# Designs tried in a protein design chat: VH-VL binders against Glutathione S-transferase TCHQD (TCHQD). Part 1

Scores and structures below are computed, not measured.

Target 1, 266 residues: Glutathione S-transferase TCHQD (TCHQD), of Arabidopsis thaliana (Mouse-ear cress) (o80662)
Amino acid sequence: MQLYHHPYSIDSQRVRLALEEKGIDYTSYHVNPITGKHMDPSFFRMNPNAKLPVFRNGSHIILDTIEIIEYLERIAEVSSGIEDATFNREVVEWMRKIREWESKLFTLAHIPDNRRLYVSKFLRMVVIARMAESPDLASAYHRKLREAYDTEDKLKDPGALRRSKDHLLRLLDEVETKLEGTTYLAGNEFSMADVMLIPVLARLSLLDLEEEYISSRKNLAEYWALVRRRPSYKKVIGRYFNGWRKYATLVKTWMFVRVRSLLRKY
Below, numbering starts at 1 at the first letter of every chain, in headers, positions and changes, except where a header shows other numbers; antibody chains aren't numbered by Kabat.
F, E and O are the ipSAE of ESMFold2-Fast, ESMFold2 and OpenDDE, as the mean of both directions, binder to target and target to binder. V2 is 0.75 times the mean of E and O plus 0.25 times the DockQ between their complexes.
[cut] stands for letters that were removed.
The coordinates of atoms that the task and the answers printed are left out; those that the model quotes come from them. Centres of patches stay.

## First folded at step 4 (VH-VL)

Design b3a (from b3 with light chain N31D S97R; framework fv_diridavumab)
Fold by ESMFold2-Fast, scan of step 4:
Structure b3a (fold): chain C 266 residues (1-266), chain A 122 residues (1-122), chain B 111 residues (1-111)
Amino acid sequence: as target 1 above (266 residues)
Amino acid sequence: EVQLVESGAEVKKPGSSVKVSCKASGGTFSSYAISWVRQAPGQGPEWMGGIIPIFDTAKYAPKFQGRVTITADDFAGTVYMELSSLRSEDTAMYYCARDSDFWSGYEYMDVWGKGTTVTVSS
Amino acid sequence: QSVLTQPPSVSAAPGQKVTISCSGSSSNIGDNYVSWYQQLPGTAPKLLIYDNNKRPSGIPDRFSGSKSGTSATLGITGLQTGDEANYYCGTWDSSLRAGYVFGGGTKLTVL
């Protein structure tokens, strides 16, 4: 089994948490979307949406995060002969509800404009270069270029950002209410619903928004402290987000983008 | 079309390290996985590990985990293999080889270098 | 020694047919594609067969491959003196300590 992912991708974190919690081994491939590696023609042919993660097992390629988790659930049950009693209708409903919140616009809105625009321009140049290198994929790359401009337009729309924030607030209020009666999101046992939520909370922490969104909610704050102690969290998210390590990774990524841009290597 | 060229032969003392380079000519490494394979005199080939440069990730065979490091130069089109704590049994031909499909990872090696001899002598 | 088992040697006369077997387990041959490599004395291995039964450009039709369960077979028809070499099977091993594995090799002698 192969997973094409990046430590900072929310959906990548979800699949990796599922793999760790289920004890499933896989071959890890890091694809850094900030440097444009997800737009390389060979990867792009496998995944025309250019989104992470991409899961592969032999000839099976699965691109949807929830479909990947459902596949892993089936594989774990077949391998162990034990059905996961926590993977039930309530869990799937939470997973779908949490997936409905799109993190991209919210995340980009919290990055300083000068750095965001520089990276955005670099990524557009990467797409343009790939269109020139692979004429057979030109129409798909044109679509990606249009999506990049659409994202910039949405960032200039206060209404789009307000709707994203309101959606998150409603989601977290529902989570807070559920956690009044349970240890985890779908009951007293850890489930795939928690796998979907944990990266959202990690993203808020990364953006220095814990006080506004997490600490203000008593049960969510206690939940966040609890889930951060799980071995899966430490391996998938903690090792990349703790202390100075998050700054080191961002500096290295920025230097790469700056060097490639200066050399006009896209 | 594409050729792979390993660096020159090395003679090393036990306990030292060796670093071998692999350069591509007539092509690029970006769409491929690059493997390092060694072959001791009279033995079959043994996969040491590989790297997929576009994913910034290396994979090592369990036998060499902790002793081998494989890196790529993103601009130069060069891949390196460093083997530490050398023993006499590390005396072998060292080959770099191109895997044709980076998304599958290490399925088959379609282009091979001529190999570099590393001799560990005391 | 080797994870994949091959006969150590095989012999045949020019013009004859020879088959070389390669046996593994579910985690390697069973789950993955098999490749075959030819190594002439003093040279690097050369890819002969990939994806169980496909030939790279320049490999003649007399070379063929097949896979059944956890075993693979290399077939060579119309043997020529230039076919005298060592032949290795290879595949990915999907087990916990995953990596690419080669067979022990088969020395083909053309009489």
Scores: ipSAE 0.000, ipTM 0.420, lowest interface PAE 15.8, mean pLDDT 81

Design b3b (from b3 with heavy chain I54D, light chain N31D; framework fv_diridavumab)
Fold by ESMFold2-Fast, scan of step 4:
Structure b3b (fold): chain C 266 residues (1-266), chain A 122 residues (1-122), chain B 111 residues (1-111)
Amino acid sequence: as target 1 above (266 residues)
Amino acid sequence: EVQLVESGAEVKKPGSSVKVSCKASGGTFSSYAISWVRQAPGQGPEWMGGIIPDFDTAKYAPKFQGRVTITADDFAGTVYMELSSLRSEDTAMYYCARDSDFWSGYEYMDVWGKGTTVTVSS
Amino acid sequence: QSVLTQPPSVSAAPGQKVTISCSGSSSNIGDNYVSWYQQLPGTAPKLLIYDNNKRPSGIPDRFSGSKSGTSATLGITGLQTGDEANYYCGTWDSSLSAGYVFGGGTKLTVL
């Protein structure tokens, strides 16, 4: 089994947490989207929407995060001899609810404009270069170029950001209420619902918003402290987000973009 | 299960060239990188270079740059390695190996051919 | 000479544990994943460990790998006579003049 991912991708973190919690080994391939690696033709042929993660088991390629987690659940159940097991209803409802909040616009809105615009320009140049190199994929690359401009338009729309923030606040309020009576989102046992939520909280921490969104909610703050102690968290998220490590990754990425841009190597 | 089938043993004179082929049996090289690795008698393996057929991109180790050429057919079923200006020091076992890197550099080699013996003698 | 340094030989008795080291620089082991290969006499190398510490299907859990800084380690516990072989570390070298590089090899003798 292969997983194409990046430590800063929320959906990649979700799949990696599921793999670690289930004890499933996989071959790890880093695809840094800020440097444009997700636009390389070989990766793009596997996933024309250029999103992370991509999960592969032989000829079977799965692109949707929840579908990957469901596949891993089936593998674990078949291995244990459970032929007709299903997810708990509450777990499925939480996974769906958490999936509905999209992090991209929220994340980009909290990045300094000068750095965001520089990276955006670099990525557009990468897409243009890839269109020239692979004419058979030109239509799909053109779609990605249009999506990049659409994202810039949404960043100019204060209503779009406000709706994203309101959605997040509603989600976190529901989580806070549930955690008044339970240790984890779907009861007193860790589940895939928690796998979906943990990267959201990690993203808030990465953006230095922990105090505003997490610490202000007593039960959520206690939950966040609890889940950060899990071995899966340390391997998937803690290694890249704790302390100075998050800055080291950002500096390396910035240097790469600067050098490639100066050399006109897209 | 994919196996890598290499061409037969070669005996060459100094100054000549040799071209070794590597054929995927039970699969193709599409979506893979393919490396060529040689091993002289009593010595460790030495990476010569490789190709990613999907990108039509070959990389060569500095020691072999200018003497080695690695190519692949249009359907990624066969990969070739040609070494020119042969010397007695080129006497070695030449292996074809499949890498699991799809988009850029080479990470590890999970499937190996049985090797092709190339002897250079005067 | 190899750019990755391994001890030329190591020996131990059946049932014991051995550790084989592999030392490099920031441009190879420091920045990249490390693999380990086992080579029995007269055979092609066989992938034993990839991505620093992962085992391919069919490799027993008594083989383990780790990486710290610019060094990597292969550990073998419960030694068996069938483990007598040459062991090579390998990684990509990110410097402008490199490519994939192998260590010089370690001959394991089971006494």
Scores: ipSAE 0.000, ipTM 0.383, lowest interface PAE 18.7, mean pLDDT 81

Design b3f (from b3 with heavy chain Y106W E107D; framework fv_diridavumab)
Fold by ESMFold2-Fast, scan of step 4:
Structure b3f (fold): chain C 266 residues (1-266), chain A 122 residues (1-122), chain B 111 residues (1-111)
Amino acid sequence: as target 1 above (266 residues)
Amino acid sequence: EVQLVESGAEVKKPGSSVKVSCKASGGTFSSYAISWVRQAPGQGPEWMGGIIPIFDTAKYAPKFQGRVTITADDFAGTVYMELSSLRSEDTAMYYCARDSDFWSGWDYMDVWGKGTTVTVSS
Amino acid sequence: QSVLTQPPSVSAAPGQKVTISCSGSSSNIGNNYVSWYQQLPGTAPKLLIYDNNKRPSGIPDRFSGSKSGTSATLGITGLQTGDEANYYCGTWDSSLSAGYVFGGGTKLTVL
């Protein structure tokens, strides 16, 4: 088994948390979307949506995060001798509910305009360079350019950001209510529902929004403190985003974009 | 944790080229600097060069400049080392090794492959 | 011919302390971090010390490193028979238009 992923990707974090919690070995391939590596032709041919993660087992490719997690759950249960390995209804409902909140617009809205526009311009230049290298993929790359401009338009729409923020608030209120009676999202046992939520909370922490969104909810704050102590969290997220390390990682990534842009290497 | 797996042993004729691969297993790969180090029988290790895949930048030791080429395929998680114009003196164990600082590179090699034997014989 | 100079061999009894030196110049050890590698017969080198004096996880505190000027030292206390190996220092050398260099190696014999 192979996983194409990146530490900054919420969906990559979800799949990696699932792999760690299930003790499943895999071959790791690092693809940095901020530097444009997800647009390289060999990866793009495998995944024309250019999204992370991508899971492979032999010739079988799975691109949807929940489908990957369901596949891993089935593998783990079959290995333990369990027939009819399926998620319970509540776990599946939480996973889909959490997936419905899209983090991209919310994340970009919390990045200073000058930095965001600089990275956006760099990524557009990467797409243009790849389009020239692989004319057979030109149509798909043009679609990615259109998506980049569409995202910029959505960032100018205060209604779109307000809807995203309201969606997150409703989700976190439902989580807070559930955690009044349970240790984890789908009961007192850790499940794949928690795997889906943990990266959302890590993203809020990365954006310095813990006080507004997490600390204001007593049960969610206690849950966040609990899940950060799990070995899977420490390996998948903690080493990149704890304390000072998150600033060092972001600075290194920005400096890479800056240097490549100055050298006009796309 | 992370392991580096090299391609199988090679037996080559003088004047030919050899290409050895190195794959990451159980961890991340493309954001780290990867070095190639060889060790002839009874000798100490000798750095040949390396690559920082995220920058698409390779560096070569002067002794091997013009004979060695190091490339990376980020999506396969594989780094390659090709050595041309082989001589009997190139008979050695060839290791790939990971430097954990992708920004600076070349500071230290924290994860090593088990090595691949390359024998040059006529 | 190695750019960094190490003694070819050292020996000591179990439980004792041994020190291995590595001498270079301003272009290598003087300006850069030093690492130490252990190589058991038939195996790949293993990182013991990085950034002059730091240990990777899993390396016992019996192993220590230091750097002064253009020289570095690896210290091993409480010697065990399993420590019998070749030891190499390594660093970046800017005088070669930037290249990584290893010492000639020191064979440690326990008893």
Scores: ipSAE 0.000, ipTM 0.365, lowest interface PAE 19.9, mean pLDDT 80

Design b3i (from b3 with heavy chain G50D, light chain N31D; framework fv_diridavumab)
Fold by ESMFold2-Fast, scan of step 4:
Structure b3i (fold): chain C 266 residues (1-266), chain A 122 residues (1-122), chain B 111 residues (1-111)
Amino acid sequence: as target 1 above (266 residues)
Amino acid sequence: EVQLVESGAEVKKPGSSVKVSCKASGGTFSSYAISWVRQAPGQGPEWMGDIIPIFDTAKYAPKFQGRVTITADDFAGTVYMELSSLRSEDTAMYYCARDSDFWSGYEYMDVWGKGTTVTVSS
Amino acid sequence: QSVLTQPPSVSAAPGQKVTISCSGSSSNIGDNYVSWYQQLPGTAPKLLIYDNNKRPSGIPDRFSGSKSGTSATLGITGLQTGDEANYYCGTWDSSLSAGYVFGGGTKLTVL
């Protein structure tokens, strides 16, 4: 089993938390989207949406995060001999609801314009270079270039950020209400619903928004403290978000982009 | 393009059970939820429940909870609805219908089967 | 009782316009998208309108939908004899554990 992922990808974190919670071993491949590695022709042919994560087991490739989690659930059932362990309906409904909140525009809106625009320009240059090198993929790369400009346009739309914030606030209010009566999202047992939510809370923490979105909600704050103590959290997210590691990864990525841009190497 | 093909008419005795099947033709169930809706003669449609085949999870309307069971034979493209402890009031046309894409929130039923007549009589 | 309330019947002459109302509550129509279904005698229901006001491929512009608060309306212009059918509104209801609910139905008679 192979997983193509990155420590800062929310969907990558979701799949990795599922793998750790179920004790499933896999071969890890890092693909850093900030440096444009997800646009390399070999990876792009396997995953033309250029999204992370990508899961592979032999010739079987799964690109959808929730489909990967479902597959892992079935593998865990077969391995442990539990034939009837499947997703509870409430778990599935929480997974859908949490998935509907798109983090990309929210995340980018909280990054200083000078740094965001510099990286955006670098990534556009990477796409242009790949189009020249792989004419057979030119049409697909052209779509990615268009997506990059569309993202910049949405970042200039005040309504888009407001809608994203409102969506997140409604989601977290709903979570807060549920946690008033239960330890985890779908009851008193940890489930894949929690796997979907934890990376959202980690993203808020990464953006220094814990006070505004998490600490202001009593039950959510207690839940966040509880889930951060899980071994799966420590391995998948905590390793990269605690102390110097949080800044080391960002500094390393920034340095790479600057060096490559200075040398005009894409 | 997708058609839903339902099993043939059934005549059942009160107190027995009936199992109706729904098969996808020309498409798949994998990204959709499948609902079961019944309609008694001269009455409007009544939602009984649904299933998300890829997760094998079903939800039932409160009126039918405990009597209805909805199952799928995983990726084979067939969904089943079994109704137990049949009464004369269960005489109806039973439809399967494809819900809008699961990830979009289940707000409408875009493809319907032709219906299976179930008659409960002594 | 039907959770969603519709008039039991409506009638008009060919070429005229009719509207069919559907009334619910905040837990169903108020919080969710409304769909409309047409049922010709002896046939399965057919999706006419989804997401309050959108038409599936193949549904003519004569059919329109709208929603305001806890009510929705189906509009049919240029009425034709082939439009004679039962019409049902439908939506999700959070009070029924996120179950789907239908209106009682409206029989449209073309004069």
Scores: ipSAE 0.000, ipTM 0.416, lowest interface PAE 16.3, mean pLDDT 80

Design f1b (from f1 with heavy chain S104R S105E; framework fv_lutikizumab)
Fold by ESMFold2-Fast, scan of step 4:
Structure f1b (fold): chain C 266 residues (1-266), chain A 122 residues (1-122), chain B 107 residues (1-107)
Amino acid sequence: as target 1 above (266 residues)
Amino acid sequence: EVQLVESGGGVVQPGRSLRLSCSASGFTFSDYYMSWVRQAPGKGLEWVAYISSSGSTIYYPDSVKGRFTISRDNSKNTLFLQMDSLRPEDTGVYFCARDYEYDREGWYFDLWGQGTPVTVSS
Amino acid sequence: DIQMTQSPSSLSASVGDRVTITCRASQSISSYLTWYQQTPGKAPKLLIYAASSLQSGVPSRFSGSGSGTDYTFTISSLQPEDIATYYCQQSYSTPYTFGQGTKLQIT
């Protein structure tokens, strides 16, 4: 089993949390989207939408986060001979609801404009270079280039960000209400619903928004403290979100982008 | 023949109890989530409860939570709804419904019983 | 809870007419919407699931469309046997909720 992922990708974190919680071994391949590695032809051919994660088991390639988790549930059931009673309708409904909130625009809106624009320019140059090197993929790369410009246009639209924030607030209010009566999102036992939500809370923490979105909700704040104590959280998210690791990753990424841009190598 | 047949309805006074049954035939009952849906006279449909195929997962809306209990006996292909502390607003036709899942396209009721009437009146 | 609002509450149409019923959710339900037909004195019958998928055995004159919060149900050429009340239902989130119904009569 192979997983192409990145520690800061929300969907990558979801799949990795599921793998850790189920005790399933896999071969890890890091793909850093800020340096443009997700645009490399070998990876791009597997997933022309250039999104993370990509799950592979032999010839079987699965790109959708929820489909990957469902596949892992089936593997775990077959291996143990025991059905996972926590993977039920309530869990599936929470997973779908949480997936509907897209983090990209929200995340980019909270990054300083000077850094965001520098990385955006670098990634566009990477796409152009790959298009020249692999003419057979030119059409798909051209689509990715158009998407990059469309994203910049959406970042200039205050209405788009407001709608994203309102969606998140509604989601977190529903979570707060549910947690008034349960320990975890879908009941008193940890489930894949929690696997979907945890990376959202981690993203808010990464952006220094805990006080506004998490601490202001009593039950959500207690839940966040509880889930951070899980061994899976520490391995998948915690080790990459501590001060030193976060700083080291950002510095290495910035140095790579700066050096390549200065040398005009993409 | 694939069918659901409800029974146990009747006239009962406020504050009392009633137990509804739904007999399933023609399909593997233990493979499906099952629901109860009610309809007040001249009004629309209202979902009342569901129960998972094994019976371990159950959900109720606030209107009946704490008063109604859904259960099933897979060995007898039977679904039950125990209704306690009945109120006049619980009056209606109670339908037994089979919850069908089509891949990731969601949940819907593909098979319904003909319904059993419940009247809560003094 | 998600509220489902249907319009119109009732309508009259002639055989052969095109009939359209709409259903609006109080929040996005991502196409997890079903349509049911109920003839007087009988149980509801499934017509359309996942907003646009026609149930096996249901006549092709019935169709559904929509996304997000707004959905439509259409009968392309109304037949006498279509006299019924039609309901939409969301299955995106528990508790599951139905629209109030649209009563269809033929003149």
Scores: ipSAE 0.132, ipTM 0.656, lowest interface PAE 4.9, mean pLDDT 86

Design f1c (from f1 with light chain T94K Y96W; framework fv_lutikizumab)
Fold by ESMFold2-Fast, scan of step 4:
Structure f1c (fold): chain C 266 residues (1-266), chain A 122 residues (1-122), chain B 107 residues (1-107)
Amino acid sequence: as target 1 above (266 residues)
Amino acid sequence: EVQLVESGGGVVQPGRSLRLSCSASGFTFSDYYMSWVRQAPGKGLEWVAYISSSGSTIYYPDSVKGRFTISRDNSKNTLFLQMDSLRPEDTGVYFCARDYEYDSSGWYFDLWGQGTPVTVSS
Amino acid sequence: DIQMTQSPSSLSASVGDRVTITCRASQSISSYLTWYQQTPGKAPKLLIYAASSLQSGVPSRFSGSGSGTDYTFTISSLQPEDIATYYCQQSYSKPWTFGQGTKLQIT
């Protein structure tokens, strides 16, 4: 089994947390979307959405995060010889509800404009270069180029950001209410619902928004402290975003983009 | 209480005009892109316009471009569709829809009004 | 414009049956596909987005799959309330386009 992923990808973190919690081994392939590796033709042919993660088992390719997690749940069941006893309706409902909040616009809105625009321009140049190299994929690359401009337009629309923020606030209020009576999101047992939520909280922490979104909610704050102590969290997220490692990773990525841009290598 | 309610439909002769309205309630209207989608009798769905939350970005397919104008009044939570130079092929039920866009899924409509009928006949 | 073709245009099935509807795009749409349900006289209702993601509150018997140009929508165990016309929609390229619809009747 193979996973194409990156520590910056929220959906990559979800699948990796599921793999770690279930003790499933896989071959890891790092694809850095900030440096444009997700636009390379070989990866792009596997997933023209250019999204991470991509899961492979032989010739079978699964691109949807929830479908990957469901597949992993079935593998774990088969190996233990029982039907899925833990993947109940409440778990599925939470997974879908959490999935509906998209982090991209919210994340980009909290990055300084000068750095965001520099990276955005670099990625557009990467898409243009790949479009020229692979005419058979030109239509799909052109869609990605249009999406980049659409994203920039949305960042200039205060209504789009307010919608994203209000959606997140309502989601976290529902989570806070549920955590008043349970240790984890779908009960007192850790589940795939928690796997979906943990990377959202990690993203808020990465953006230095813990006070506004997490610490202001008593039960969510306790939950966040609890889940950060899990071995899966430490391996998947903690290694890359705790303390000084957060800054080292960001600086390294920025230097790579800057060097490539200066050399006009896309 | 989250709902969209259309009005302004009716019977009109070819070449005339109609203005449709869509009243939004139960959500922050000014934060959403909005669309109009129509359905001819016994046929499928056809997207006819969208407008951004601020009103600055607008799009029409070629079938209505130059004849239809989408607009909004965020202070009144109302979406409009001005239809000029109406043709018999414009006949159908017109739905007001709330746009949702996810990077992983693209563009879809998560909330729809009940629709308002428009008949263009001589 | 991207053309969306659904198959079949209509079908009849019994309660409890597995029903499959397919949607084919005239070019690759990279899983930017949505499925809607429209009951007679009502507005469409969102069921599935991103080819395979189930909308909140939609029963688990509904599912979607596919990639590239070919997509499928499945009802694992047909219920009486599922009588409706089902539409696929692509959001890969403007203008957004819908399939012609598949009318589902229960026998």
Scores: ipSAE 0.000, ipTM 0.423, lowest interface PAE 14.0, mean pLDDT 83

Design f5e (from f5 with heavy chain Y106W, light chain S93D; framework fv_lutikizumab)
Fold by ESMFold2-Fast, scan of step 4:
Structure f5e (fold): chain C 266 residues (1-266), chain A 123 residues (1-123), chain B 107 residues (1-107)
Amino acid sequence: as target 1 above (266 residues)
Amino acid sequence: EVQLVESGGGVVQPGRSLRLSCSASGFTFSSYWMSWVRQAPGKGLEWVAYISSSGSTIYYPDSVKGRFTISRDNSKNTLFLQMDSLRPEDTGVYFCARDEFGSGSWYDWFDPWGQGTPVTVSS
Amino acid sequence: DIQMTQSPSSLSASVGDRVTITCRASQDISNYLTWYQQTPGKAPKLLIYAASSLQSGVPSRFSGSGSGTDYTFTISSLQPEDIATYYCQQYYDYPLTFGQGTKLQIT
């Protein structure tokens, strides 16, 4: 099994947490979307939406995060001969509800405009270069270019950010209510519902928004402290969220973009 | 500044009980996970119990599970370890330790440690 | 349980020597490892966390390195006050486990 992913991708983190919790081994391939590697023709042909993660098992390619997790549940069941009783209707409903909150606009809105615009311009140039290299994919790359401009327009719309924030607040309020009576999101046992939620909380932590969204909710704050102690969290997310490692990774990535942009190599 | 002071140790006969206390000062006790770690004479360190900041999540190793109970009183900045059905192999120095905390991050390493309180289980 | 094995169990060195202690985990602990110093009759003192990060106030002669299952603790120039027992500890999974300790003596 192979997984194409990146440590800062929320959906990549979800699949990697599921793999770690289930004890399933896989071959890791890093694809950094900030440097435009997700637009490389070989990757783009596997996933024309240019989104992470991409899961492969032989010739079988799965692109949807929830479908990947469902597949991993089946693999785990076949290997152990035991059905996971915690993977029930409530868990699947939580997974879908959490997935409905789209992190991209929210994340970009919390990045300083000068850094975001610099990277955005670089990524558009990468798309244009790839379009020239692979004429058979030109229409798909042109669609990605249009989507990039649409994202910039949404970032200028204060109503879009307000709706995203409102959606997140409603989701977290519902989570807080559930956690009044349970240790984990769908009960007292850890489940794939927690796998979906943990990267959302990690993104809020990465953006220095813990006080606004997590610490203000007593049960959610305790839950966050608890889930960060799981081995899966420590391996998948914690390794990249130590103070200096967080800054080192961001500085390294930004320097790469700046050097490539100055050399006009895309 | 930050200080942890253990008390309640002593000499007891096998099968009896002891309650250890750890008084915390110089930090917001209610914000930290806390642990007990013990050390038998001439031996290494052994983790004994972990408790969350609110007290609702608790972990024990198999060696003490069912016999020891960790608890806390955040209003008094005090951590407790109730030790029941004591055995000679429970003899050692018992340390109270705080889970290290950094801005925006939680850790599972211990700093500071209390000075320890000796427990001897002997007939 | 994750088993932590230290090597050597004891060593003797002279002031000014470079001292190296190793710690091996029974499985990959992804750098979730600390090093503590304990002088006889005292509580342990945190020296290194996250395998290589030096705790505030700890002298720069102490360092840590390693990854996966193999970790190393180094004292670049041994001082008399460094005589102690040193312990590694993994905090990757519960139960939290310590190495058996390395007793450091001066000759």
Scores: ipSAE 0.014, ipTM 0.590, lowest interface PAE 7.7, mean pLDDT 85

